# Ledger of designs, part 1: VHH binders against Uncharacterized protein AF_0307

All scores and structures are predictions.

Target 1, 238 residues: Uncharacterized protein AF_0307, of Archaeoglobus fulgidus (o29937)
Amino acid sequence: GSAVDYILEKNFGDRFVKKEFKLWPYYENIKEVIKWIENESDAVAFSSHTARLFDSTLLERRGIKIIPIIFVRHPIIRIHSAYHYERKQVDIFRPGPVIARNTDFKGYVEIRLAIPRQEFNVSNFHVFRLADMLHGEKNMKPLEKALIALKRLPFIGLVEEFEKSMTKLEETVREYFPEFKASVIRTNVQFSPDMPLEERLKIIKNEVGKDFYKKLMEINEEDMVLWEKVVDMYKEGF
Below, numbering starts at 1 at the first letter of every chain, in headers, positions and changes, except where a header shows other numbers; antibody chains are not in Kabat numbers.
ipSAE, averaged over its two directions, is called F for ESMFold2-Fast, E for ESMFold2 and O for OpenDDE. V2 adds 0.75 times the mean of E and O to 0.25 times the DockQ between the complexes of E and O.
[cut] stands for letters that were removed.
The coordinates of atoms that the task and the answers printed are left out; those that the model quotes come from them. Centres of patches stay.

## First folded at step 6 (VHH; from k4 with F58Y)

Design m5
Fold by OpenDDE, fold request of step 9:
Structure m5 (fold): chain B 238 residues (1-238), chain A 121 residues (1-121)
Amino acid sequence: as target 1 above (238 residues)
Amino acid sequence: EVQLLESGGGEVQPGGSLRLSCAASGFTFSNYAISWYRQAPGKQREWVSVISSGGSTYYAESVKGRFTISRDNAKNTLYLQMSSLRAEDTAVYYCAKLSYTRGSKTWYDYWGQGTLVTVKP
């Protein structure tokens, strides 16, 4: 997110680069992402909303080691935040911003579900994105892939535990960049930083209604499993 | 039982206009987003447009500026106003009800039988 980008930019300056890609097809995406990483020889930090994950061995074979920085959050909060973010965003690769600017939150979800070949931003998005690390496993379910990916990742952030996540991020990155500092104040555009998760969810539930909220939860059931797993990891001192 | 029935198809000249209708029954029409799809002979089904339950619309690039999707909740009817029709618009047009159950690659649980639109001189 924006907080992470800020941290990366602060630490690496001109060595921090951002780029967006076409999400589909998968292999074209990762091809372009890999090319991007290879061509930006002076860069050490890369940020993208559309870069899809892949098996790290693809880069290792090229002599490049990469540390993915991924954050998860409650799926309802994720979708709601995405909607508000996209309402302010101009993106030529994704229909999301166009849709978000022209409808309310409920309509945003409906329309994004209706359009084929989308990035699943409104349904099990985290599972979808993490599953890409095991894209070659054709007979494995996305959630299973995502959980395996979770175990393999050197870092996973939890937005609801932002401070702990920053500590973990700093520790992880310092292995390679000793001077790395993850010091940023959490920014929340929609809610007060001090507002508990439950209260935020309640607000959203009231905004969309009980029935639609239930539907949102249903279409994000896998993300909930993943999120709960990460929550447990942090509770256990991850 | 959920039913979707398309009508209004026919033959039209290039540059012409046509209005399609989709009559819905068996569900609370106003609570669901509905899309138009089309399938040309020998081609895959293509998404055309969607209208949300709240009336927000979105279009495929191929029809943007030429087609208008609308709905009348009182009549349980979906419409597609087509203008500036082209030969490539020739297809069977389908309406599809959006579902919130992920059981397939698509988020639709019901489809109409379709109505044929032919654009030719």
Scores: ipSAE 0.817, ipTM 0.942, lowest interface PAE 0.5, mean pLDDT 91
Fold by OpenDDE, fold request of step 9:
Structure m5 (fold): chain B 238 residues (1-238), chain A 121 residues (1-121)
Amino acid sequence: as target 1 above (238 residues)
Amino acid sequence: EVQLLESGGGEVQPGGSLRLSCAASGFTFSNYAISWYRQAPGKQREWVSVISSGGSTYYAESVKGRFTISRDNAKNTLYLQMSSLRAEDTAVYYCAKLSYTRGSKTWYDYWGQGTLVTVKP
């Protein structure tokens, strides 16, 4: 998110860039991403909403080391934040922002589900994105892929443990960037930084109603499994 | 038993108007988003429009400004007002109930039988 981008920009200045790609189809996306990385000589870090994950060994064989920086958060909070973020976007040509500006949170979720999906924004989004690392495994379930990807990633951040995540990030990149420092930036558009997760969820539950909240949890069951796994990792001193 | 029944289809000239209806039963109509789809001969089924449970609407680019989706919760009925009809609007039109059940590929659990709309000179 924006906090991580700020940290990267603070550390790398002009050597940090934002880059977007065509999201679909998968193989075209990663081909474009890899090509861009191979030809990029100035940037050492980049942020993207559309770069899809792939087997990093593909780049390593070419002498390029890449460290993906991925954060997970509670799926309900993720979707709620995405809704509010898209409401502020000025791009009227994308469905997400247009929908978000014209309906409430419940309506946003319903409409996003109703339209033929190009993105898994409101249902198991983290699992979908992590599963891309094992895209070639056609007989494996997405959650299984995501859990394997989680084990293979050099870094995974937890938004609910942002400070610890920043420490872990510094450690992860220390070999390549010994001067890298991540300061804790507590920016939340919807909630106080000190508000407990349970209280935030309660507010959202009251906003959409208990029945819809239950449905929202059901369509994000896989993301909950993934999130709980990451929470446990941090509790154990990850 | 959940049922969706479309009606109002027929033949119309280019530039004409037509109003479709979808009668729903067997579930709490007001609690669900409902979509219109259409399938032209030899083509894939195409999403047309959706109305949320709260009454918010969204349209495919191909019908934006010409079609209007609405609902009457008291009558358990979904509507599609079509205007400025074109030859490419010729299709069987379906209403579909949104589902929140995990494992659904399309996120719809019930479909109507469809109603045919033919736009020709």
Scores: ipSAE 0.841, ipTM 0.954, lowest interface PAE 0.4, mean pLDDT 92
Fold by ESMFold2, fold request of step 9:
Structure m5 (fold): chain B 238 residues (1-238), chain A 121 residues (1-121)
Amino acid sequence: as target 1 above (238 residues)
Amino acid sequence: EVQLLESGGGEVQPGGSLRLSCAASGFTFSNYAISWYRQAPGKQREWVSVISSGGSTYYAESVKGRFTISRDNAKNTLYLQMSSLRAEDTAVYYCAKLSYTRGSKTWYDYWGQGTLVTVKP
């Protein structure tokens, strides 16, 4: 998110770099991401919306230790926030902004689900992205891959518990960056920082109607499983 | 029983126009997004265009500016107006109903039988 990018820029300045990649095909994506990381020899922090997750041994063989910074968010809130963010973009080339500017939220979901290789934007997004860690495991279902990835990751954040997530991030990177400090920055263009999650969901449910909301939950049921797991981890402490 | 029936295909010269129809039955047509797909000889099925339940549209780059998708909810019919047709538009055209139950590789639960469009060389 923009809050994490702000924190990384504040801590690392010129050693923080950003880049975007073509998402498909997977192996070309990670090839370009690895090349980027290797070529930015002075950088220590990297941000991308389009870099896909991979087996960290691909960089460790090259002498580079990587700590992925990945957040999960309630899947319905994530989709709704993405819609509102994208409709404000002036991009005429990327499908997301073009679609978002030309429809309401329900239509945005429908159109993205209808276009091949766009459905992950509105269906099980987090599972899709985390499952990439085990991309080569052809006998395993996406949720299984994502849950294994969750256990292997050195850090997982929860947007709903951003302050706690930043504390855990500081702890995770302290051996490498002992002076790293995170500050909480919240962006809530659609919702106030104090609005409870259930109130936000009720607003969305009223916006799209009961029947469509039920289907939206159904196509995100794996993300709900993943999200609830992370919520429980943050409630119990880890 | 859900059914989708395409019609309006035929042979046409380059630069010509053709209008395809897809008659829908067995579901509340106005509640669903519907797409056109096509399959050229020897190739995989290719997405062409979608219209949302609310009437918003999106097109594949290969047809943008030449094809127009529309729907008539009173008649339960989807349309594809094709113009400036080219040889590469030769294909069997299918309409497909968007679903929220993932089946194989797409989010479509029902497909029509297809209608052949042939654009002469």
Scores: ipSAE 0.685, ipTM 0.889, lowest interface PAE 1.1, mean pLDDT 87
Fold by ESMFold2, fold request of step 9:
Structure m5 (fold): chain B 238 residues (1-238), chain A 121 residues (1-121)
Amino acid sequence: as target 1 above (238 residues)
Amino acid sequence: EVQLLESGGGEVQPGGSLRLSCAASGFTFSNYAISWYRQAPGKQREWVSVISSGGSTYYAESVKGRFTISRDNAKNTLYLQMSSLRAEDTAVYYCAKLSYTRGSKTWYDYWGQGTLVTVKP
């Protein structure tokens, strides 16, 4: 996200670039992402909200090593945070901000589920994005693809363990950029936990009601499995 | 038993208007988001518009500014006011109830039988 973008900018300056892409179709997306990486010969750090994940062998055969920097977050918290962030994007006319400004959180979820190719924003987002690593594997379920991708990734961050994630990021990146630093000092409030996870979830549950909250959890069941796996990895040390 | 029954279709001239209705029964209508879909001959079903349980609306780009979705919870009825109709709006129009379990290719569990809208060439 924005914190990672700040870290990359501080470390790499003008060698850090950002670009956004159309998400569909998949193969056109990764074609444009690969072109971007190859054409930015002076850049070493790349950030995009819309670049899709792909098999690293596509670039390794061209002599380019890729280290994806990916974070996961409790799925209900992610959706709720996205809703509130998008509500604040005045004068933005893309579907997310328009929907968020014109409904409550429950309505935001309902409307995004109803619209083709937008349901992943409120249902199994992380599984959707990670499964892209094995996009061509037609006989494999999305969660299975995501769990394999998790094992193959050189780095995975956990928003709920941000400080530990920054330490792990430093270790991973320093193998290639020894001077890399993953700590920033802007204000202590911005990077501190605001509220315990369970309290945040109870607030959301009260906001949408018990019955809808149960359905929200059900449509994010695969993301819960993925998230719990990463939580366990951070508890055990990896 | 959940039922959705569309009505109000017919033939219209280009630029004309129609109002479709969808009468709902067998569930608590006010608790659910409901969509309009359409299917032109030889094409797959296309999402048109949605109204949330709380009354908020959103539209496909192809119909934005021309179609208005609304609901009357006291009558358990969904509406689609169509204006400035074009030849490409010719289709069978369906209402569909949002589900929280994914079916074969959609997030909807119940569909109406449809009502035909024909926009003359």
Scores: ipSAE 0.688, ipTM 0.895, lowest interface PAE 1.1, mean pLDDT 88
Fold by ESMFold2, fold request of step 9:
Structure m5 (fold): chain B 238 residues (1-238), chain A 121 residues (1-121)
Amino acid sequence: as target 1 above (238 residues)
Amino acid sequence: EVQLLESGGGEVQPGGSLRLSCAASGFTFSNYAISWYRQAPGKQREWVSVISSGGSTYYAESVKGRFTISRDNAKNTLYLQMSSLRAEDTAVYYCAKLSYTRGSKTWYDYWGQGTLVTVKP
């Protein structure tokens, strides 16, 4: 996220680097990500929208400890935010922005589901992303992989609890970088009032109609399981 | 019961045009996105185009600029206008209804019987 990128830049300066990768195939992606991390010998913080999650033993065998910084968000809010972000990508001719500029939100979802390619999928985004940690486990279903990955991750953020997530991130990173401060964002950033989650969902439900909204929830039911687990973790104060 | 009936197929010379129709019944047609698929002899089905419930369209690269998908919600009918036809467009053409029930490769629950388009060599 841009907020996390800001925190990493303020703490690590020129030791913070960014890069993007081809998402498919999986093993070529992680090969390039690992190569990037190894080749940036002076860097300690890495940001990418397209680096896929992998088994940390691949880097530990090379003497590198990794702390993935991953956030989850309510799946309906995630899709709706992606739609509005892509609509604003004027003069970008990749399929996502083209579709977003030429339809309403319901149509955006419909068209992406109709295209039989993984990169257009709007179903269970977070489950598939976390399941990548156990990509080689052919006998496990994606949700099962994602829940195992969730337990193994040293950190998981919840967008709906951003301030608590920043506190947890600070605690986690300070084990390795004692001077790390997530408070930089709270000092230098004005917060706008955030609409409650339930209100945002009602607006989306009115926008697409109750029958379509129900179907959106159904195709994201595994992401809902994952998201609710993380919500419960943040209520319990882990 | 959901029914999808394709028609309008036939034999055509290279560079020619055809218009396919898909008559729909048994569901509220205007509430659903509908796609065209095609299956060439000995090959798997290939997605061709989609029209959203609101009328927005998107096309596979292989047909973009040559095919036009449209719908008439009053007649519960989907159309595919095909122009500049090529030999590789020879296939059985199917219309398909989105369902939101997740399949292993598609989100479609109902398919028509198909209509054959043959583009002569």
Scores: ipSAE 0.603, ipTM 0.864, lowest interface PAE 1.4, mean pLDDT 86

Design m5
Fold by OpenDDE, look of step 6:
Structure m5 (fold): chain B 238 residues (1-238), chain A 121 residues (1-121)
Amino acid sequence: as target 1 above (238 residues)
Amino acid sequence: EVQLLESGGGEVQPGGSLRLSCAASGFTFSNYAISWYRQAPGKQREWVSVISSGGSTYYAESVKGRFTISRDNAKNTLYLQMSSLRAEDTAVYYCAKLSYTRGSKTWYDYWGQGTLVTVKP
């Protein structure tokens, strides 16, 4: 599990659950997630790889307050981490894990790009996930939606500022759960926790080659914009 | 100019085999992932298989275990070995070059003209 999952489990015990949903189409996913939340009486926190972000006002109108916990990270690191994570999912037969287990990182990206998809796991993933909050806005660009969503979210985490993010998370959640504590547990199996981002990127760049790295950056340009915005937020004392 | 040219299509009986080829030119073939698509009459085009630049492969569930995608970088040629063919495999088969174009919603920039595969008794 992720560090965040650990924190939630530690704080809420059996009232923390892991729940997965049908991924597509997005509107059906959202409906399913909302329905599940509405009917869930025991859990107060849940983690999902498939639950899409939606307008929390939809639940608020029904008397349910939701605090989405979302983290962003450098898109290259995100994709690289996702690849390694999915490679370890040996008993999962979704396309991602299957592909990851059977190819290198470059191949993983190529194959995932080549297959018809809408989840955008290897291209502007954060932007599209945040944009789901404004899925009803059909004429708005995904990045624009994502930036609006960013402003509306009560919390946004930055993986590169994990400690600060945990502090912010604790502050945010304590409004509703005063005893909530976010302990910082960093388990990075891929890189030293003290390794600078630039060095990590360099390693990945060397792994995939300059040309592919450039292409990877290009297809994640919007995520970079979003990431930079969040970085700036944290620099400014978010 | 980038060119993709499919060949090898034809009529075959159910259970039969067929090998398609896609000849590529106008780009560094070995640097790109290439996919097979197919379009049946009256249906939408569907993805069939992909092979990465490094030779990793992935297949649609409908063809998994029956089709094999491969490539020969020295010949700039993509292949699709089809076996245990079914009536539902009847379609025009296309090869497509993966694109890394910024901002693209589709990840293919070039398609061939296609080659017809007909599976019938």
Scores: ipSAE 0.702, ipTM 0.894, lowest interface PAE 0.6, mean pLDDT 90

